VHH binders against Type II restriction enzyme MwoI (mwoIR). Designs and how they scored, part 42

Target 1, 363 residues: Type II restriction enzyme MwoI (mwoIR), of Methanothermobacter wolfeii (Methanobacterium wolfei) (o59646)
Amino acid sequence: MKNPKFTENQKEIEKEEFEFLQKLNFIIKESLELFNTNLKNSMKFINYITLPIIMASIESKSFNPFSEIIEKHIAFILNSKMNSLGYKFLPLGYSSDLTYENDNSIIHIDIKTANLENPSDFKDTVPLGINQSSYPGVLDCKIRGKNIKADCKKIKVYPNIPTTYNNKLTITNALLFIYPDYKEIIDEIREDYIAIRELISINLKDILTPIEGSLEEFLNYKPSNEKKRLEPILDNIVRGYFIHDKLRHEFSENVEKDLEEFEKKIIGIAKKLKEREIKPVAILSISIPNGELAPHYDDEIVSGKSWGSSFRYHYKKSGNSVFKGLDNKASRAVFLHINKEYLPVLKKYFDPITVYELTEKRL
Key: E = the ipSAE of ESMFold2; O = the ipSAE of ESMFold2 at other seeds; V2 = 0.75 times the mean of E and O plus 0.25 times the DockQ between their complexes.

## First folded at step 21 (VHH; framework vhh_nb_b201)

Design n5 (from x5 with T28E T50I S107D; at its last look DockQ between E and O 0.00; V2 from the best seeds 0.00; counts 0 for: pae E 25.9 > 2, placed apart)
Fold by ESMFold2 at other seeds, look of step 21:
Structure n5 (fold): chain B 363 residues (1-363), chain A 121 residues (1-121)
Amino acid sequence: as target 1 above (363 residues)
Amino acid sequence: QVQLQESGGGLVQAGGSLRLSCAASGFEFSDYYMGWYRQAPGKEREFVAIISYGGRTYYADSVKGRFTISRDNAKNTVYLQMNSLKPEDTAVYYCAADEFVKYPSGDYDYWGQGTQVTVSS
């Protein structure tokens, strides 16, 4: 077995992937101020979005309470810019956050968020779903330091995205947003949520369905398929928060006092969330190799233990993350934004740090 | 002001060795990538070696196995140990520094004035 050479078709695929990566990097880099402005504007309504943010953070398991907001703002930016580049939005792109097409390509862009304190989600790697790549995942045949099979290098798990579709090249990219750990804010609000539970369970039980358990149990509740068990908890919190607008005149003075305390606690939590700036630690733009480029990236795109339910692109494992078939050896993974406050931590996780910069010749 | 000062160049016979040094000042040296480039007369400047702040090294194919880049953060100095020198290694050698690897330009924020290396047959 010799080092396989890139075919001319594979080189053309990498040229198209590289050209799209430059377009995407330009769009996002140019639009970073718009992203930050939209995020700040969303925070004007913090009192009304505090509960959805907390619920989303519990369900995401990422400890990033703003992941859904981030995805919506990025989608807004991309939708407004991609049309000017000749791309049509495809709203039914299966499993991709965003799907676009033009005459030659179908574009899949997936938005990833990662907690800075969980480096397995971002350090030299990006997790991929079965519907987020066209490159087959090579089976990781080492479990607990031992081989599962003698010759598992030949086993590949195939993703759902084809390498081409209707004579159009499939191009897949990830935008990875790294955020700081929010443990500090969770600790700050813990007593407020315990007090809310007591108010609902003892003082407001005739109006609201009682919430069982503590804040820790509430925040860590992980039902497999128990939406019905969560509904009373969510309903009580929503009703208690909004009752003051419509039904206060129908309650006794004791109930009115308890509703005021409930409202006070919700506003207090909202203020704590608002005082924390929502800033990414870093934003990475990643070009995921097309499956037609096999076997050139086999060492870097692997299937996990779940046999195709999770893949990883190890964009640094075989050296620097580059377009291996292009002479320029340009990076496939590039930082679009770095919060310099976190640069010492980022240098512990990334070596090298490759930063995208706008040049006059590209404008 | 940032300054990069190369030293250690000179004339050497083929098969010999030289050690280049680059003393740096005006920035936090331990936070920077340091590199060596070279330029022969009539040719474009070419990559030789780079060392990251974490000690990871990269080499041009033409020098792999013969050249070693290293750094001493206590002395704010990067070195290029050049062994098994060939006449084609004759060039002006430049020290370079940057906080990041830049894309797509690949340029460095800071450059030294260069030191001449001449390898005779």
Scores: ipSAE 0.451, ipTM 0.763, lowest interface PAE 1.6, mean pLDDT 74
Fold by ESMFold2, look of step 21:
Structure n5 (fold): chain B 363 residues (1-363), chain A 121 residues (1-121)
Amino acid sequence: as target 1 above (363 residues)
Amino acid sequence: QVQLQESGGGLVQAGGSLRLSCAASGFEFSDYYMGWYRQAPGKEREFVAIISYGGRTYYADSVKGRFTISRDNAKNTVYLQMNSLKPEDTAVYYCAADEFVKYPSGDYDYWGQGTQVTVSS
């Protein structure tokens, strides 16, 4: 039962999935130059979002607006190309980034990003939402403790995407973009930002005059959540001063000097972000198995830490299948792009690295 | 020039059946919602049934299970099969057409002239 045979219907499903993967790989490969050009052109506006990025990074370690920039650019290109190939865009994309229809199939494409310094997000695996797969995830339910050891029955977590839409086959792909970490650049300015927030807080008397009571009493009043009163005031002043040129020269000369110095540092950070270039380290295309292929991928599509709120597809675990890949084995993941500057790092995570080519490597 | 022509009305005894037809011309029939409305003397016009261009049907509660709306896109015709008729079904029945759903408002862009249905006790 470890290696059940594929039915003839399952083989046909994998043939359709492979044929679409080839089309998708061609589309993305031919579009990389346009993607890079559009992304580079948008970098002239990085100065306008650098301060918001710094502010968000202080509050949340997981915030990364660059992943969304990449996702938006790729989605734009893909919509154009899919339409030119006769696919109709379906704006009902419940959870998929992109959904399309042709005569025989409904196509779901999710654009995923991963930080190069967090290999658990990309090495041999890709995260999925329950609305991004038609294959049920296996729930890993083992409870172990000092005084108790329990296992639940093996159960499936069922996704929201059906295996067919009214006789049209569901085909699901992930485009996985691996990008460098920009945290080092942001950390360079972190302590300066904290110092500026404190400076503004101490000098609120220059900007804020209470109508009733003292400023000290206002600032020392602390509701059950201390951040409710002070944080919005400080954030507003930061935006007003640095983005909108408001409140200039309303602080003392020493405070204004420190604010002006921080502004120069913001500009310097924006320059460093532009010099680093916001480009993918690598791009992978991954065909996610259709649910009719059960049970062949049961060990590979599992429920995540959220106990049924998400899935994870371990794409390197693929076994016997009729899926014919570019390296002459059953592979559902193919590299579409590699930034050669990062090849030494990528070789630590991937062996072999197989790239889609239009020449002798393409079937 | 848009035309909706109803036919099939008449006098029938309670418990009987009638089949109404509405022949449409002057627009692309397969793109339109088609509906039947009725108006009894001294009453407001009321919704009876609609059918989408894809064949999905909707009925007033008072006629569910007794009336069936259908369409033949090849003949540009919508039908209302009325079974188990009651004296309360006595009314002028109007065919209606619109590119958009107008349920339950009844303010369709195009209306027929109506056909009388009279159910005697």
Scores: ipSAE 0.000, ipTM 0.083, lowest interface PAE 25.9, mean pLDDT 76
ESMFold2 (binder alone), look of step 21: mean pLDDT 86; pTM 0.873

Design n6 (from x5 with T28E S105Q; at its last look DockQ between E and O 0.80; V2 from the best seeds 0.00; counts 0 for: pae E 3.3 > 2, SAP .672 > .668)
Fold by ESMFold2 at other seeds, look of step 21:
Structure n6 (fold): chain B 363 residues (1-363), chain A 121 residues (1-121)
Amino acid sequence: as target 1 above (363 residues)
Amino acid sequence: QVQLQESGGGLVQAGGSLRLSCAASGFEFSDYYMGWYRQAPGKEREFVATISYGGRTYYADSVKGRFTISRDNAKNTVYLQMNSLKPEDTAVYYCAADEFVKYPQGSYDYWGQGTQVTVSS
């Protein structure tokens, strides 16, 4: 087999990527207790967010109700800790929200969550957005049931992030959180929520009287291509009734009883969400190759299903996930945390499982 | 209590072969990475070979093609077949076990007491 040699510049890039990966691994691993404490504090307020979670669940069956909470707490840790490593927060347009700089580099960190029941989102791969990589992706030219005759390896999809910013090296990393499936808990109440929305819709005349025109005409008004007026009205009534304790006793007795039963179900769901706990199944830290490392990672970084909109880094496609230009056997992808209850399942998906261990050595 | 017991060391002439065994107890052997390290006097401990719980093997460049690591999960035993031995292979060989591959250092949680391998010129 023919392997192009790494240039000296490419070796220096990988050295800097490796050095940053070690710093990131250290601060996240050292901060896991703070992360867990912060998650527990958020769970004190589960009763206030359960209805919004249920309302949002209409949009997705693979919904993780806690992904935003996880992302925000990790972002807080990074923003708090990165300056101790000599990095300053540097938000840029068309880049990751977690962007930092020092004298030598611009750091982009992306926080990803994946459902344990959907291994295509985490098994030996990480999805990337166009603002989350500087490495061009090879276009996937396959069509369902057919092969395109063209050599699509010649056609690449280019990301928005450059390989350098004014002599500062672009370094990109992902933190991938694998979480338990919450589908059974959310599915349990989704149909009940849909039924409550329909019940409110049928009984709107009890609480809404248009000044002009019929109620039906008012609700079906649709300027241009917007959704019907009804959906915002129903959402508003749900929030008013269950969150703000308004509109109580404005419906008939039968309707009120159904609303009260749904309220009891909301409380039950909040309890189930709290009992499941929000702790990740695993946390994976991934160094994403800089675009100047082409062609060494061309087999691993491919465009996604939406031409020009997404990429995937298959960090084990060419074997073990290593810094190919460095003499050490360091992995570009390492586990920072494993919930031991899920280890048998994780061992089905990963071999090897490479774990970062804190040392007493200098950071 | 975790126990790793090496055996099979000894004195061998250059070009010869030797087979090391490591009997393990006190943990779920099929869930563990098993490995061999060696240390010559006055030198740092050196990676030799490792085998994953899924059977994948990894070798140091200095032994690739000459040494073969294998495991028998039913007998809780890992083996190191050493062929074409050189005087440079002279060292104390240690069996090691860990549930994970450690990064960046490759340290192991459990170690045996070692077995001496001496290759005469």
Scores: ipSAE 0.335, ipTM 0.719, lowest interface PAE 2.6, mean pLDDT 83
Fold by ESMFold2, look of step 21:
Structure n6 (fold): chain B 363 residues (1-363), chain A 121 residues (1-121)
Amino acid sequence: as target 1 above (363 residues)
Amino acid sequence: QVQLQESGGGLVQAGGSLRLSCAASGFEFSDYYMGWYRQAPGKEREFVATISYGGRTYYADSVKGRFTISRDNAKNTVYLQMNSLKPEDTAVYYCAADEFVKYPQGSYDYWGQGTQVTVSS
């Protein structure tokens, strides 16, 4: 089977993707000092968000408490700086939340965070949802280790994003922020939070009085696809007690003592989070190939775990993924920032490490 | 003080072989990318080969299959084995070192003084 050459249109697409990658790299790299300053300013308020962080941690063994802050900050930077490049924010549905347009292009930027302890989220690959690429992913219809397979060469994983919007080219990028694992700090308090939640649960009769039926029937009622009423009530009481200073002295003295000891632990966790001073291990900028470039990236953009609804871009497969149709063979993935304290760890996962250098201090 | 010193250049007939060496000091050699570049008279310096800290190798198309880059971390030395030499390979060959692959490629922090390779017809 003959692999086709790049068409002239495909080469023009890659030129536009490359030029945008350079613009994006420039504004993010130039903005790193502001990024660090705003992160430090957010830590002034860590005391107010520590309990929400703890409560959110119940569902995950690995949690980056700053992922929301990272996304908000990058959105702020991009919204304020993309205008100088001739792009306007576009709140478009069924696309990435960071969508921009100019006369020629619709830009989709997705911000991803990854835990350094989970290399499958960043090592030579980036996971993609159907709203984060325009490239149809290769579908492999086999069941591993069994004599069950189908020929599905006629179909792909089809994303929601078209290769063009009218005559405007779709350009998709990911910004991947690799962070240290915060598991040590979060796990320290998670078991204590679970215990406090149970303590409140067994003492709800001090607060709630049934009017009709039993209290247990009320608390265990589960509307169709929702949690039992108990779970939202416990979360609400926790917020009321610790954030809003409500319900103090409504429990027995022994329960109140345990709640006050947990409050001291919350304060301790807030201090640890503040002292950690949040810095990324690395920031990686990735240009995701447009779907009109098929089949040239078929071996790199493949179905994910949810066969028809996700895929992955293996940006390092076949060595270093490049703009295959451009003579310069520039990398589609470059590091914008490396914390040198973590360089030995990064060298275990990346070879080569290609670093973007800022050559001009303004546009 | 970083020092890169090339050796092994000289005159050789077309079809022959040479082995270049570059001794490095002043940095942790096992942490660096090492590379070879060359410059013919009146031309721009061009990429020849690079080898990563992990041992992966990269070659210019013009030398692929003929040249082999290798490193000996115990001796802080990188080598370029040049086989099937052609007159177009005539150039000054430079050793280079960098902690990272810089974008754009070819930007290295440290350079040697070069060694002359001349391939006669």
Scores: ipSAE 0.309, ipTM 0.722, lowest interface PAE 3.3, mean pLDDT 83
ESMFold2 (binder alone), look of step 21: mean pLDDT 85; pTM 0.866

## First folded at step 22 (VHH; framework vhh_nb_b201)

Design p1 (from l3 with Y110H; at its last look DockQ between E and O 0.70; V2 from the best seeds 0.00; counts 0 for: pae E 2.6 > 2)
Fold by ESMFold2 at other seeds, look of step 22:
Structure p1 (fold): chain B 363 residues (1-363), chain A 121 residues (1-121)
Amino acid sequence: as target 1 above (363 residues)
Amino acid sequence: QVQLQESGGGLVQAGGSLRLSCAASGFTFSDYYMGWYRQAPGKEREFVATISYGGRTYYADSVKGRFTISRDNAKNTVYLQMNSLKPEDTAVYYCAADEFVKYPSGDYDHWGQGTQVTVSS
């Protein structure tokens, strides 16, 4: 049982995974100029999305304001190009958003963005949802610093994606886009937005006409087991005031002055976001092992500490994760793009840095 | 312009040792992967060893335990210490350098002219 050999079927699976990785790498590498053009075109409209970006920034300390835009442009490229490889788009409810089919395989592609300043999201690892892998993960369920009735042992956690669909092989990949940190821009305005929301909250009586009863009774409404939710009302007023030019002059002069000053800050943030480097620091392409390759990748695919709600693939846990059953020992993770300005930082996190080389146009 | 110059090759008896050096110029040496390859007459060039900018080393199975790659970033030089030499180690040994590991070929952008190593029985 020690160091079990790859079966011939497992070697064939890895050959197919390697061949698809090369196809995907070619598509993305060849399309980088189109991706950059599409991204710059979206930036023409930054003025319309800056307030939504500011409002969304409250959700995460490592917020990437362009993550959704990046994901959508890459999805467009993939949807446009996969047909040339003989694949049809096949979205499934419990799979990745980008699922494709041909005669022999079903392909799942997940697009991730990561902040360069948060290496736990990209260094030697990639997070996977339960719908983004077919390989079972290991869960260490020991509770840190606590005594329990029974010692919790390693448990295999099974994902939603099967290793095959009928006779079609499941192939799973991730595209990881690493971006520079936008923290200084976002932190500058996030606290101001929170302050504006509080200012509106204090002054709600200036702009709300009670439907019936008092304004305070309206704002204190709650379901039997839910707490009052004021935040949607405040966010609605923010959108009405700044995006739709409503409610102007309904507040006192002092409040209006503060709101208009914040509006100028929004415009300044839009300019800073547009001027910041929008190209990715790096693009990493990752082939995720199929579950039929167990146990060969058991040390590399683990479940998160949240008791099996997600997985991580440590594509570098044993040095470098490679196609272990292939003679060439090619890497399962390869860079499709590196912004050389950031190469010193990337060298802190990656050794080796393996780069896909585009040789001929095949598609 | 990038230049790689191997030295230290020659004739040696089986079981003996030899140390190859490769002096590099024309690039920031500490930023590059350095490697050794070899080619016997009539055969394809084969991987021997590589050392990363971070000092991590990789070896072909055929030389593991006998050969040691090292680098001196102050002298812009990479070394290959070859111990327990065998007649099948006879080849031209090439120094190679690249900014990255290339995929899928594993090839290097820059090569030296090579130095002959001959191991007699």
Scores: ipSAE 0.425, ipTM 0.778, lowest interface PAE 2.3, mean pLDDT 82
Fold by ESMFold2, look of step 22:
Structure p1 (fold): chain B 363 residues (1-363), chain A 121 residues (1-121)
Amino acid sequence: as target 1 above (363 residues)
Amino acid sequence: QVQLQESGGGLVQAGGSLRLSCAASGFTFSDYYMGWYRQAPGKEREFVATISYGGRTYYADSVKGRFTISRDNAKNTVYLQMNSLKPEDTAVYYCAADEFVKYPSGDYDHWGQGTQVTVSS
């Protein structure tokens, strides 16, 4: 047989993982109204945020600072609420890892975001960093796009997190936020932003009068061999004008009129973003199997890259991944929130859609 | 008004077959999980079979290989084909429907009135 029996220790591990999953689910589900309130407060300042968003979208095709805002508010909720579950904050990791402890366990919670337009980030799988799991991954023994394979059953991809830590069980969870892509709203103004940069570029002589050399030579200089000086200067002038109210009236009246019209468009984008209500399409809560549960999840936790620097947990591809050692066969992945406007799309990606049901007041 | 109406129950001899139907109305049938539960006198209601909107099926261990759940989205009907019936299968059989699988309870929002299945020796 290829399904070895769960040991009693492995069953106890799954019991603890399941119990923590219920506690986490309760906290996040109960806190959705607080999350919405905190997010709304951040959005009061959208005008001051919108221009950096537009600029970042030009520089990075995947950047969306609203996902970061969401992540920070969820982290705040977790830091505020975990004490009520008997856990103390215990930062051990690197960037943005949330770690907690009680007498018996060390908890790692990772907040992850995915764009609905990029299903590979959420459909059937969740990416894990090497410090976000204790379960050894199956090594990908083939070369991408080639007919070369090795027999590497003896070698696993070993993560940084141990299965136990200071005699405490390691428990790892992910909270996956699926959200619509807001790029289309920002792209409405992207061409105007490019046009304004060009307008400023053409009229730089109103602001910059080099003492030595020509303006053209000054702007084409490359101090770091990556970008001409022109590029950072244009971005700097945009920030100065729109965020800091500097350089007003330094250009000709026609240029100033065009800058003011662009400012109206930025305000319009901010209004569209405020009206869109920045909230997830769905929130998925995932219990990631502890490494002591090997080999029971070997088909579900595999290397995310051929060199073994990350993992993917396939919480759906082998069926609905469950607590295989528990009699109830409860799902390890459960939805805490679904925006019903997106339910038809979600049903294309998920079957079943398992939702956490918050009962009446707990008291 | 969501309505689930079971039919096809009755008396059958051990080893026989019976096909239950559940006609559904008041919701978009193709979007829902449909299931069958049963309850014998003096016992708790127990899971029998479920079929998802995508056609995936799940069965209780006690009925695997003997019962088959299916759905016809054009007729808004779910079926339970019960073969090799045993006296232990005697129960009231309930149709159930939900848009989601509820966690952790596994309960359903909507239930039918039930249909009696009696298996004699």
Scores: ipSAE 0.447, ipTM 0.778, lowest interface PAE 1.9, mean pLDDT 81
ESMFold2 (binder alone), look of step 22: mean pLDDT 85; pTM 0.866
ESMFold2, look of step 24: ipSAE 0.361; ipTM 0.742
ESMFold2 (binder alone), look of step 24: mean pLDDT 85; pTM 0.865
ESMFold2 at other seeds, look of step 24: ipSAE 0.420; ipTM 0.775

